VH-VL binders against Putative dimethyl sulfoxide reductase iron-sulfur subunit B (dmsB). Designs and how they scored, part 37

Target 1, 262 residues: Putative dimethyl sulfoxide reductase iron-sulfur subunit B (dmsB), of Halobacterium salinarum (q9hr73)
Amino acid sequence: MTNYGLVIDQERCIGCQSCSLTCKQENNVPMGQFWNRVLTQGGDHVDTPSGDYPEGGDGGTLEMTYQPTACQHCENAPCVKVCPVNATYTRDDGIVEIDYDKCMGCRYCMAACPYNARVFNWDEPEHRPEDGTGDVAERPQGVVEKCTFCSHRVEDGLDPACVVNCPADARIFGDLDDDDSTVSKYIAEYDTHQLLDEKGTDPSTYYINGEMSPGRPWKSKKLESELDDDEAAKAARRRSGSVENGYDVTPHVPAETAGGDD
Below, E stands for the ipSAE of ESMFold2; O stands for the ipSAE of OpenDDE; V2 stands for 0.75 times the mean of E and O plus 0.25 times the DockQ between their complexes.

## First folded at step 10 (VH-VL; framework fv_bermekimab)

Design t07 (from t01 with heavy chain S56R, light chain Y92W; at its last look DockQ between E and O 0.43; V2 from the best seeds 0.00; counts 0 for: pae E 13.2 > 2)
Fold by OpenDDE, look of step 10:
Structure t07 (fold): chain C 262 residues (1-262), chain A 122 residues (1-122), chain B 107 residues (1-107)
Amino acid sequence: as target 1 above (262 residues)
Amino acid sequence: QVQLVESGGGVVQPGRSLRLSCTASGFTFSNYGMHWVRQAPGKGLEWVAVISYDGRDKYYAESVKGRFTISRDNSKNILFLQMDSLRLEDTAVYYCARGTYTYGFRDAFDIWGQGTLVTFSS
Amino acid sequence: DIQMTQSPSSVSASVGDRVTITCRASQGISRWLAWYQQKPGKAPKLLIYAASSLQSGVPSRFSGSGSGSDFTLTISSLQPEDFATYYCQQYWKFPYTFGGGTKVEHK
């Protein structure tokens, strides 16, 4: 059975935002909204490293990691579970999608997503140019949107736009159930982690550990058992991602199903 | 019994303000989006405004935008419509209505009040 | 704004007749359409939601059909209490909009 997944090599990621922009263009994501974000780990703000320059100061070595983050297309997706009208669903190929004709805009799925991967059309969506640039139909006011792994492209045997247009080749897409796929080989070969794996969502997105540090070759990666306490703490922080969110997986039901004793 | 009861309608002068209230009973008020719908005498129905279950989100018809304010007190089970800068064209029976979906954004209206009349003095 | 065109504006019918009312949206609204009945001096009553779902307590002689832009309310056998004005309403997009109404009158 096909089960699509994504590997993001954080070592190769250069934080250029191409994935974010190409996603917006391809999928007609409204102005002010992003399905694909490039977050960072390091300092207190996005695009801010931790530590001090020059290296060896009281603050330590400058360090920052890019954390591209979109919908994780979880195998155990809380957003699917909480949708009262089954608008959010998992496809046979593992892609989590939204049926916009069913979406009633309750936003429970947004609250349930620990990755904050969903956006909502509060107003009439705006596009630039006005008609958009993608081949995917625009979505109306009052619905939730998110990454679809570019299902419209995948159905045509193409990689997602964010993968194709990554100048650093940091993104690898493929069938996780195919051992011969590039994505499966990467997961087998490299040390990977999933965001908020303790939540039990079982993401279909994997991150290859990366660190923006001077002169560190990819091949010289230490084993986790070789990490000192500081390095271990840093690694733990990377695995947790930059997302601080909770979720409630309790389904909510429309009023018509609650059995009004008339 | 699920019920909505409007109040606050009456005769008003143009340019004046009026505040309508809708008291809900028989259901968990805080779980539902609430709407105002009005009907001019002998005319059809016109949607006026909506407020989300938590009061965070509000939308208005263009005809009342900037003049009317929808609000709610979930602790008291009351929906409000503050109508400022009233115009003759605002003459109508004003209904409060409950959305069909709990916490929903897209709602039909399954429960209606009896309406309250707003009219103008010459 | 989404325009709702309702037809006919009025219909004369007898008890036992089949009555059909149509509503057309200016754009696709999926199934986010409701039908209401209103009697003089009374608030509207929800009959159908989600284009075809019968509201609790509404007689089975009422039915809704359609998806996208064209919708129909059908009363299979008109009863004396069914003489009223009927409205369609889209709730796909704000502002919500109603049809102009259809008055079902006694023949």
Scores: ipSAE 0.043, ipTM 0.622, lowest interface PAE 3.7, mean pLDDT 85
Fold by ESMFold2, look of step 10:
Structure t07 (fold): chain C 262 residues (1-262), chain A 122 residues (1-122), chain B 107 residues (1-107)
Amino acid sequence: as target 1 above (262 residues)
Amino acid sequence: QVQLVESGGGVVQPGRSLRLSCTASGFTFSNYGMHWVRQAPGKGLEWVAVISYDGRDKYYAESVKGRFTISRDNSKNILFLQMDSLRLEDTAVYYCARGTYTYGFRDAFDIWGQGTLVTFSS
Amino acid sequence: DIQMTQSPSSVSASVGDRVTITCRASQGISRWLAWYQQKPGKAPKLLIYAASSLQSGVPSRFSGSGSGSDFTLTISSLQPEDFATYYCQQYWKFPYTFGGGTKVEHK
């Protein structure tokens, strides 16, 4: 049984916002709205940078820890529980979805979500270009929306757009129920955390801190499960080479096709 | 019995103000979005405004935006329409209507009042 | 604004006739279309919501169909109380808009 999840390596993330922008392009997200937001950590709140400024010019550095935040596709999702018409539901593959034909616009799921991951389409959507972008229809007025894990891409055997287009290879998408998947291996082998895990929502998104992972070990836009044997073998060697050394490493990131498309 | 009763219509001078009221009974008023719909004599129906179940969100037809204000008092089960800067084209029977679905804006109108007539004397 | 074009503007029919009324939206509205009946001097009465769902207390001779942009209301066997004006209404996007109406008259 497939159970999709996401690992985000915060040691690799550079805060460039490519994931947020490609999400808007892929999903036709209206002007002024975001399904994915890149936040900063290290102060009193998630948005606060931390680090030292030089006092006399020689020492110090400004360090930014970035937290890309979208719907966590929770296993114990409060948004599913509060929906009076079952418009929000969990798929068999773990993706939390919204049936817009059932959504009545009450916004109780927005209040129930501790991640503030849901947005409401109050007005006529505005797009640039006029018809929007990506492989999905214009967003409907009067409904709640959120990150979809790019289910339209996943159903075509492709990784989510934010995963493919991360220049730091910091985002890994895969099957949490497959012990051989890269996401499962990274959760087992690295120090990971889930956002607001004390809330008991059981998020499907995990964040790596401390030791840098090898990142996304394949370059193509395919889901890991769709790699041919040669591609899968190369990905496995890339994972093992960085982990087997026992020290923090900065692997060479291939630059040739960092921005994927279909 | 489920009921909506409008009041406050009448004959008014152009440019003046008028406040319509709609009293609800027989259902949990605070669970429903409420609408105003008008019908000019001998003409079709025109949606005027909506207010969300909790009163926080309001939308208006372009023809009345900036002149009309929808509001509600959930403690008294009353819907209001404040109509300022009235024009001759605002002549109509005004209906209050309950939205079909609870809590949202995706509404047909399943309960209607009998309407209140707004007309002008020059 | 979504324009709702209703056809015909009037129809003459006899008791027992099958009557079909058409409503077309200027853009796709999914299933978010309602039908109303209105008699002179009275408020409209909801017949059909969500294109095809029959409102409680409405006789089963009324039915609705369609999705997207093209919708129909059908009265399978016209009764004397069915002579009235019928309106469609979209509730996909603000402002919610009505068709121009179809008057069903006894011939």
Scores: ipSAE 0.000, ipTM 0.452, lowest interface PAE 13.2, mean pLDDT 83
ESMFold2 (binder alone), look of step 10: mean pLDDT 93; pTM 0.954

Design t08 (from t01 with heavy chain T100P, light chain Y96W; at its last look DockQ between E and O 0.04; V2 from the best seeds 0.00; counts 0 for: pae O 11.6 > 2, placed apart)
Fold by OpenDDE, look of step 10:
Structure t08 (fold): chain C 262 residues (1-262), chain A 122 residues (1-122), chain B 107 residues (1-107)
Amino acid sequence: as target 1 above (262 residues)
Amino acid sequence: QVQLVESGGGVVQPGRSLRLSCTASGFTFSNYGMHWVRQAPGKGLEWVAVISYDGSDKYYAESVKGRFTISRDNSKNILFLQMDSLRLEDTAVYYCARGPYTYGFRDAFDIWGQGTLVTFSS
Amino acid sequence: DIQMTQSPSSVSASVGDRVTITCRASQGISRWLAWYQQKPGKAPKLLIYAASSLQSGVPSRFSGSGSGSDFTLTISSLQPEDFATYYCQQYYKFPWTFGGGTKVEHK
């Protein structure tokens, strides 16, 4: 069964915030809201290391880590469990989503999420431009929203926007149940960790720290803008929900092995 | 140690302006929404304003809307409250507090400053 | 705006007593209620968040209960250091609002 996951190489991350911005644009995230944040660990200020310069001084070695953080799409998701109306649910492919028609705005899921990954529309969402920039519908006032792993793109056989637009190729998306997937290979090859693993949420997001990976083999997938007319038409048919075109369960796994020439 | 320290309070004349500051330490300031809460002498607590973690969004109590401006400098770990057109009813101890916003809505006001007093000259 | 009605306004108690404070919201606020303790000349201190979650470092004699519109703070056995004013606060929607406070004083 397909189980989508994300690997983030923190050693490759340069803290450029492209993932945050592209997510906002792609998913019509309203003003003041972010599904994807690039947090930092180190000093007291954002993008400030701990320790003293020069390294080896009394204050220790300079240290800072970028911690890109969004919904972890947990296999044992507390947000799914606490939703009184089952608005939050796990898809067959492992993506955790929100049915906005069912969402009653109780925000129990926000309290339950140890990662603080969810946002709430307090007011009518504002966009710039007003119509948004993404291909997904805006969400109404009074509902919770979060990262969907760009399910609308995934359904078209594309990587999430944050993955595609990462200039450092720090993000790798794919099927965790496929041993041949890049994500599975990276998890097997590198020292990875999950956030708050002691909580038992079983995140579908893994972080690499301490050793830099080759990164995402970006050449293995076409950009949306590079799709030919036939491919674009196929993608459009998938979005239109015509029952006849079955779930393309083709894992979003780059065919290229980890370490392909970027 | 996680700490908030307010400054800038004092005695002012009605109609004048005052700028309060709140300096944060011991935590990643830019990851948190920040609030101002005030308390008139011998009275209860009143929420004043909130600013998002990145400063992109702000909300105000109706009583201060149009007169007060909340802002922050994440590079310096400072929260500000610009108070214009001050009124006698604005007399209070002003607290800065770390609290939830639309992102990461788990905790209430878990960290408070010691407060700074704003009063008016007769 | 959501009005928070806190009762009683004051309570006289002795060390060892069980103290109960009630807070009612003018509308449903789910679990988005906090309780604070404030001593004279000091900033408020968070005791309970999300209606029933105990803040780290707060003694277990403090407990919160309720959901929707009716909430309760309970001190199971009052200690000398617990004489203070207590406030409830909703953070369901802006503007956030506080209860009027309850002063717990010596009998």
Scores: ipSAE 0.000, ipTM 0.487, lowest interface PAE 11.6, mean pLDDT 84
Fold by ESMFold2, look of step 10:
Structure t08 (fold): chain C 262 residues (1-262), chain A 122 residues (1-122), chain B 107 residues (1-107)
Amino acid sequence: as target 1 above (262 residues)
Amino acid sequence: QVQLVESGGGVVQPGRSLRLSCTASGFTFSNYGMHWVRQAPGKGLEWVAVISYDGSDKYYAESVKGRFTISRDNSKNILFLQMDSLRLEDTAVYYCARGPYTYGFRDAFDIWGQGTLVTFSS
Amino acid sequence: DIQMTQSPSSVSASVGDRVTITCRASQGISRWLAWYQQKPGKAPKLLIYAASSLQSGVPSRFSGSGSGSDFTLTISSLQPEDFATYYCQQYYKFPWTFGGGTKVEHK
């Protein structure tokens, strides 16, 4: 039985916003709305650092940690519990989804979400020309939306867009119920935390802080479970972090696959 | 007793402005989204506009967008409809209406006012 | 924009008759349909919400059925106070839209 989750390595994250922008591109998220936001952690308020400026001959202690924040796909989701029409639900694979045919736009789930991860599509959808541009579907009007874990990609055997396009390899998506998955191994091997875990929502998103992981160990857009044997072996070596295995590969490897035509 | 009372209707000239008011009593006004619905003489019902419980979100029928403005004063329990650039086709009885949900845009209207008439004269 | 088509536009009936009014949406609206009664010179009154749920204080002779795009209001035994115009309304998606109305008249 699959239970999808996400690990975000805050030690690798550089705050570049690529995850937020690729999410808007992949999902046609309207201007002015974000399903994923990159926040600064450490201060008393949003986007404030912690520590002291340099003074008195001492070196400074300023620190800035980035916190990419979207729907946590909670196991004990308050948004599911408060929906009066059961439009918000948890799939058998752990993804929290919204049935837009049932959603009435009452916004109770937005108030219930402690992560502020939900947005309301008040305005008419944006349109793109059918030719000469990307094939981007319109978002539904009058409903609440959020990060979907890119379920449309996952169902096609692909990782979420934000995972694939993270330049720091800071995002790992996989099956939390598979002890051999990279996501499960990183939760076991690194000091991780869940956002607002005192609220009892039981998030499926985990954050690494304190020690840098090897990052996402495969580079293709496929889910880890969809790798062929050669890809899987390479991913396993990257996960292990061996200097000889990771640093001695042949230079000048092209972006195309090695041989084999379909 | 739950009640909505409209006022501010009357006879106007085309192109002029008019402001409708709706006074709510008998319920916690600030917990509900509020709507305006109109009915032309001898015709059916037409939804006009909605405002969220706190006034932060508003939506309008295409026929009035850019000309009408919905607003609310939760401290006085009053809903407003500012109608600018009035046209002959805006002739109607205007009702304010409440739905059962605090935040919902999907409202069936369980409470209606008695309506206020807007008409034109030369 | 979801269009609501009511049939018939009028019904001539006697007290005690069973009256059936239909409403069709131009696309699926699940069960998010309401029925209203309006008498001349008065505001509409909610009868049925969510296709089949009876509003508090409405007599049980009124019932609603349907889901998706086809809906029915039934008055099981018409009473003298039931002569009025009836409207359906979808509240699935903006803009909210009403049917054209069905006038129930005394034969």
Scores: ipSAE 0.012, ipTM 0.493, lowest interface PAE 9.0, mean pLDDT 84
ESMFold2 (binder alone), look of step 10: mean pLDDT 92; pTM 0.940

## First folded at step 11 (VH-VL)

Design u01 (from r03 with heavy chain N31D G33A, light chain A50Y; framework fv_bermekimab; at its last look DockQ between E and O 0.86; V2 from the best seeds 0.00; counts 0 for: pae E 6.0 > 2)
Fold by OpenDDE, look of step 11:
Structure u01 (fold): chain C 262 residues (1-262), chain A 122 residues (1-122), chain B 107 residues (1-107)
Amino acid sequence: as target 1 above (262 residues)
Amino acid sequence: QVQLVESGGGVVQPGRSLRLSCTASGFTFSDYAMHWVRQAPGKGLEWVAYISYDGSDKYYAESVKGRFTISRDNSKNILFLQMDSLRLEDTAVYYCARGTYTYGFRDAFDIWGQGTLVTFSS
Amino acid sequence: DIQMTQSPSSVSASVGDRVTITCRASQGISRWLAWYQQKPGKAPKLLIYYASSLQSGVPSRFSGSGSGSDFTLTISSLQPEDFATYYCQQYYKFPYTFGGGTKVEHK
């Protein structure tokens, strides 16, 4: 059975917030709300490191990483359990979604989520621009919404928008039940962790730290540092998404649908 | 017994202010959103205002926006409606009503008070 | 704002009759519709919520149906105590709005 998951390589993440913005546009997320957040692990403020700058020739202790965070699509999802009307549910493919026609706005699911991944439409949603980029209906006032792993795209055999538009190729999406998928391989090959694993939610999101992965596959399993000039140039052109360069910027399909970058 | 009791209605002059109260009993008042609904004599029902369970969110009908203020004291189990700049068209029985869901946003009204009448002097 | 159109405005019926009242919303409201009964000089009473859910303590002769924009309240066999005014109400979004009401009267 298909079980979709996401691997985020924190070593590749540059904190550019592209995932946050592209998600907002693709999914018609209202003004002031974000399904994807990029948190800073470091100092007290966003994009600030912890530690000390080198003084007197001593080694510095500055440290900073980014932790992109959205709905974790947990296998043991507390949000599903607490929903009194079963508006929040787990799909057969592992994606946790919300039936907006059933959501009564009680926000129990928000309280139950240890990741603070859910937002609530207090007012009539406003959008700028008015039209998003994805074929996703706007949600009404009084409902909770969150990341859907771009189920509308996944159903079409495409990767989530945040994955496709990550300039650092830090996000890898695929079937966790497929041993041949890139996500499964990376989870097996690299040191990965899940957020708040002690909570027993069993997230379908994994984070890589320590060693950098090749990232989202572009027909190459090489690290960027291992790329020759031509390969690097090709990768750069792909990331730019420029049609002028004659490169196909179509997201690769999940492993289960055959034919993709996996 | 679950109960709502309105008070504060009466005869008032146009342009004046009036404060309505609704006292709740028999349930955990702080867990429910509350509403005001009014009914003009011989007319239908009109929703007036909403307040969330903790008072952090408020919504008003356009007809009363800027003039009426809904509030609550959860420690005393009281809902309020401050009505300023009253108009003749505000003549109605005012009901307080409880939302059906704990911490709800989309609520029907399962508990109603008996209402308090607001009228105007000629 | 969502307009609720209720019909008929009045209906004459006898005890034992089947009575049907309709409510139409100006836009889709899913199932976020309630029905109330109001007797003269009394507060409204909730009968049906979420279009078809019977409120606790309400007789089974009352039923609600519909989804989207068209809704129906049915009294399968009218009883003497059922002569009253009935209102539909949407609570899909603010401002909440009521139908104009239907008065069920003695024939």
Scores: ipSAE 0.696, ipTM 0.863, lowest interface PAE 0.7, mean pLDDT 89
Fold by ESMFold2, look of step 11:
Structure u01 (fold): chain C 262 residues (1-262), chain A 122 residues (1-122), chain B 107 residues (1-107)
Amino acid sequence: as target 1 above (262 residues)
Amino acid sequence: QVQLVESGGGVVQPGRSLRLSCTASGFTFSDYAMHWVRQAPGKGLEWVAYISYDGSDKYYAESVKGRFTISRDNSKNILFLQMDSLRLEDTAVYYCARGTYTYGFRDAFDIWGQGTLVTFSS
Amino acid sequence: DIQMTQSPSSVSASVGDRVTITCRASQGISRWLAWYQQKPGKAPKLLIYYASSLQSGVPSRFSGSGSGSDFTLTISSLQPEDFATYYCQQYYKFPYTFGGGTKVEHK
């Protein structure tokens, strides 16, 4: 059965914020709130740059690793366990969602989420533009919101908005239970990690760091499962690191030399 | 016995101040959001104010905003309504009410006090 | 603000009658509606919450229905203690608002 997940290639991510802004527009996210945040990783503290600063007149190089962070759609989700009215639930396809008709605003799920992925509508939500660009209803005051993997798009055979609109092709969405899916192949081929995996939440979002993947190997807005045979064959060739249509999908750093602390 | 008891109502002159108190017993007061609701004599119910379980959030009806202040002392199990710049249209029985769910933001009112009357001398 | 319109404003009924009271919201409020009973000189008493959920200790002759904008309270067989005023109340968003009330009278 389908089990949706996301791979984010941190080597490809340039920190441009397109995923965060597109998410706000697509999902009618309230002003002042973000479902997805692009954090800076690799300094002494999360959301700080790492590397040398200019000292004594010599130029240094700032090295910044970006960590787009939203709901991880956990398989062992603490937010689902703590909801007293079952407003937070896991779909059969692995997407964690909120039934806003049931949410009473207790915020237990916010306290339980180790990723700070949930936001609460303390006041009447304000939006500019009023309804965003997607067909997603405004949520009322007094409910919790979070990333939905754009389930409204997925149900129409489309990839999430943040995936389609990533200029670096750093975000890959697909079926973790399909060994032939790009997400499954990248998890098998590359050294991936999950955020706070010691917490036992079993996130459905994986991060590639230390080696660059070929990125998202198809250009249409479609889910990978919706590609025709020719499109699927082209995607498979691009995953292997071969060029096609003038597009170089070979990683900057070969996977065989990346890994360990080095 | 779960109970809410209001006090502090009385006869007051327009433009003066009054502080209402609501003493809670028989339940863990700090787990619940609290409200004030008023009812003018012979009239319907009007919601007045809300305070979250920990006192961090407050909301007011437009008719009282800027004049009334809701507060709570969770160590003493007391809810307050400070009413400043009182007007003749504030004449009502004032009820304190408990929200139905623990830590609930959105809930109905399952426990009510008996009310305290606020009126004006002519 | 969400306006709550109750109908009728009063009902003359006898013991044993079926009584229905309606409440209409000026916008959709999902199921965030409560019904209260109030007797003269007393505080309101919660009967129904979440449109149709019966509060503990309330007799099963009371029932609520509806979603969105239109809601109904039904008393299936009126008892002598049911003569009172009934209010609906939305708790979808602040300010919370009540209907104008429906007085159920003996006659």
Scores: ipSAE 0.081, ipTM 0.622, lowest interface PAE 6.0, mean pLDDT 86
ESMFold2 (binder alone), look of step 11: mean pLDDT 94; pTM 0.957

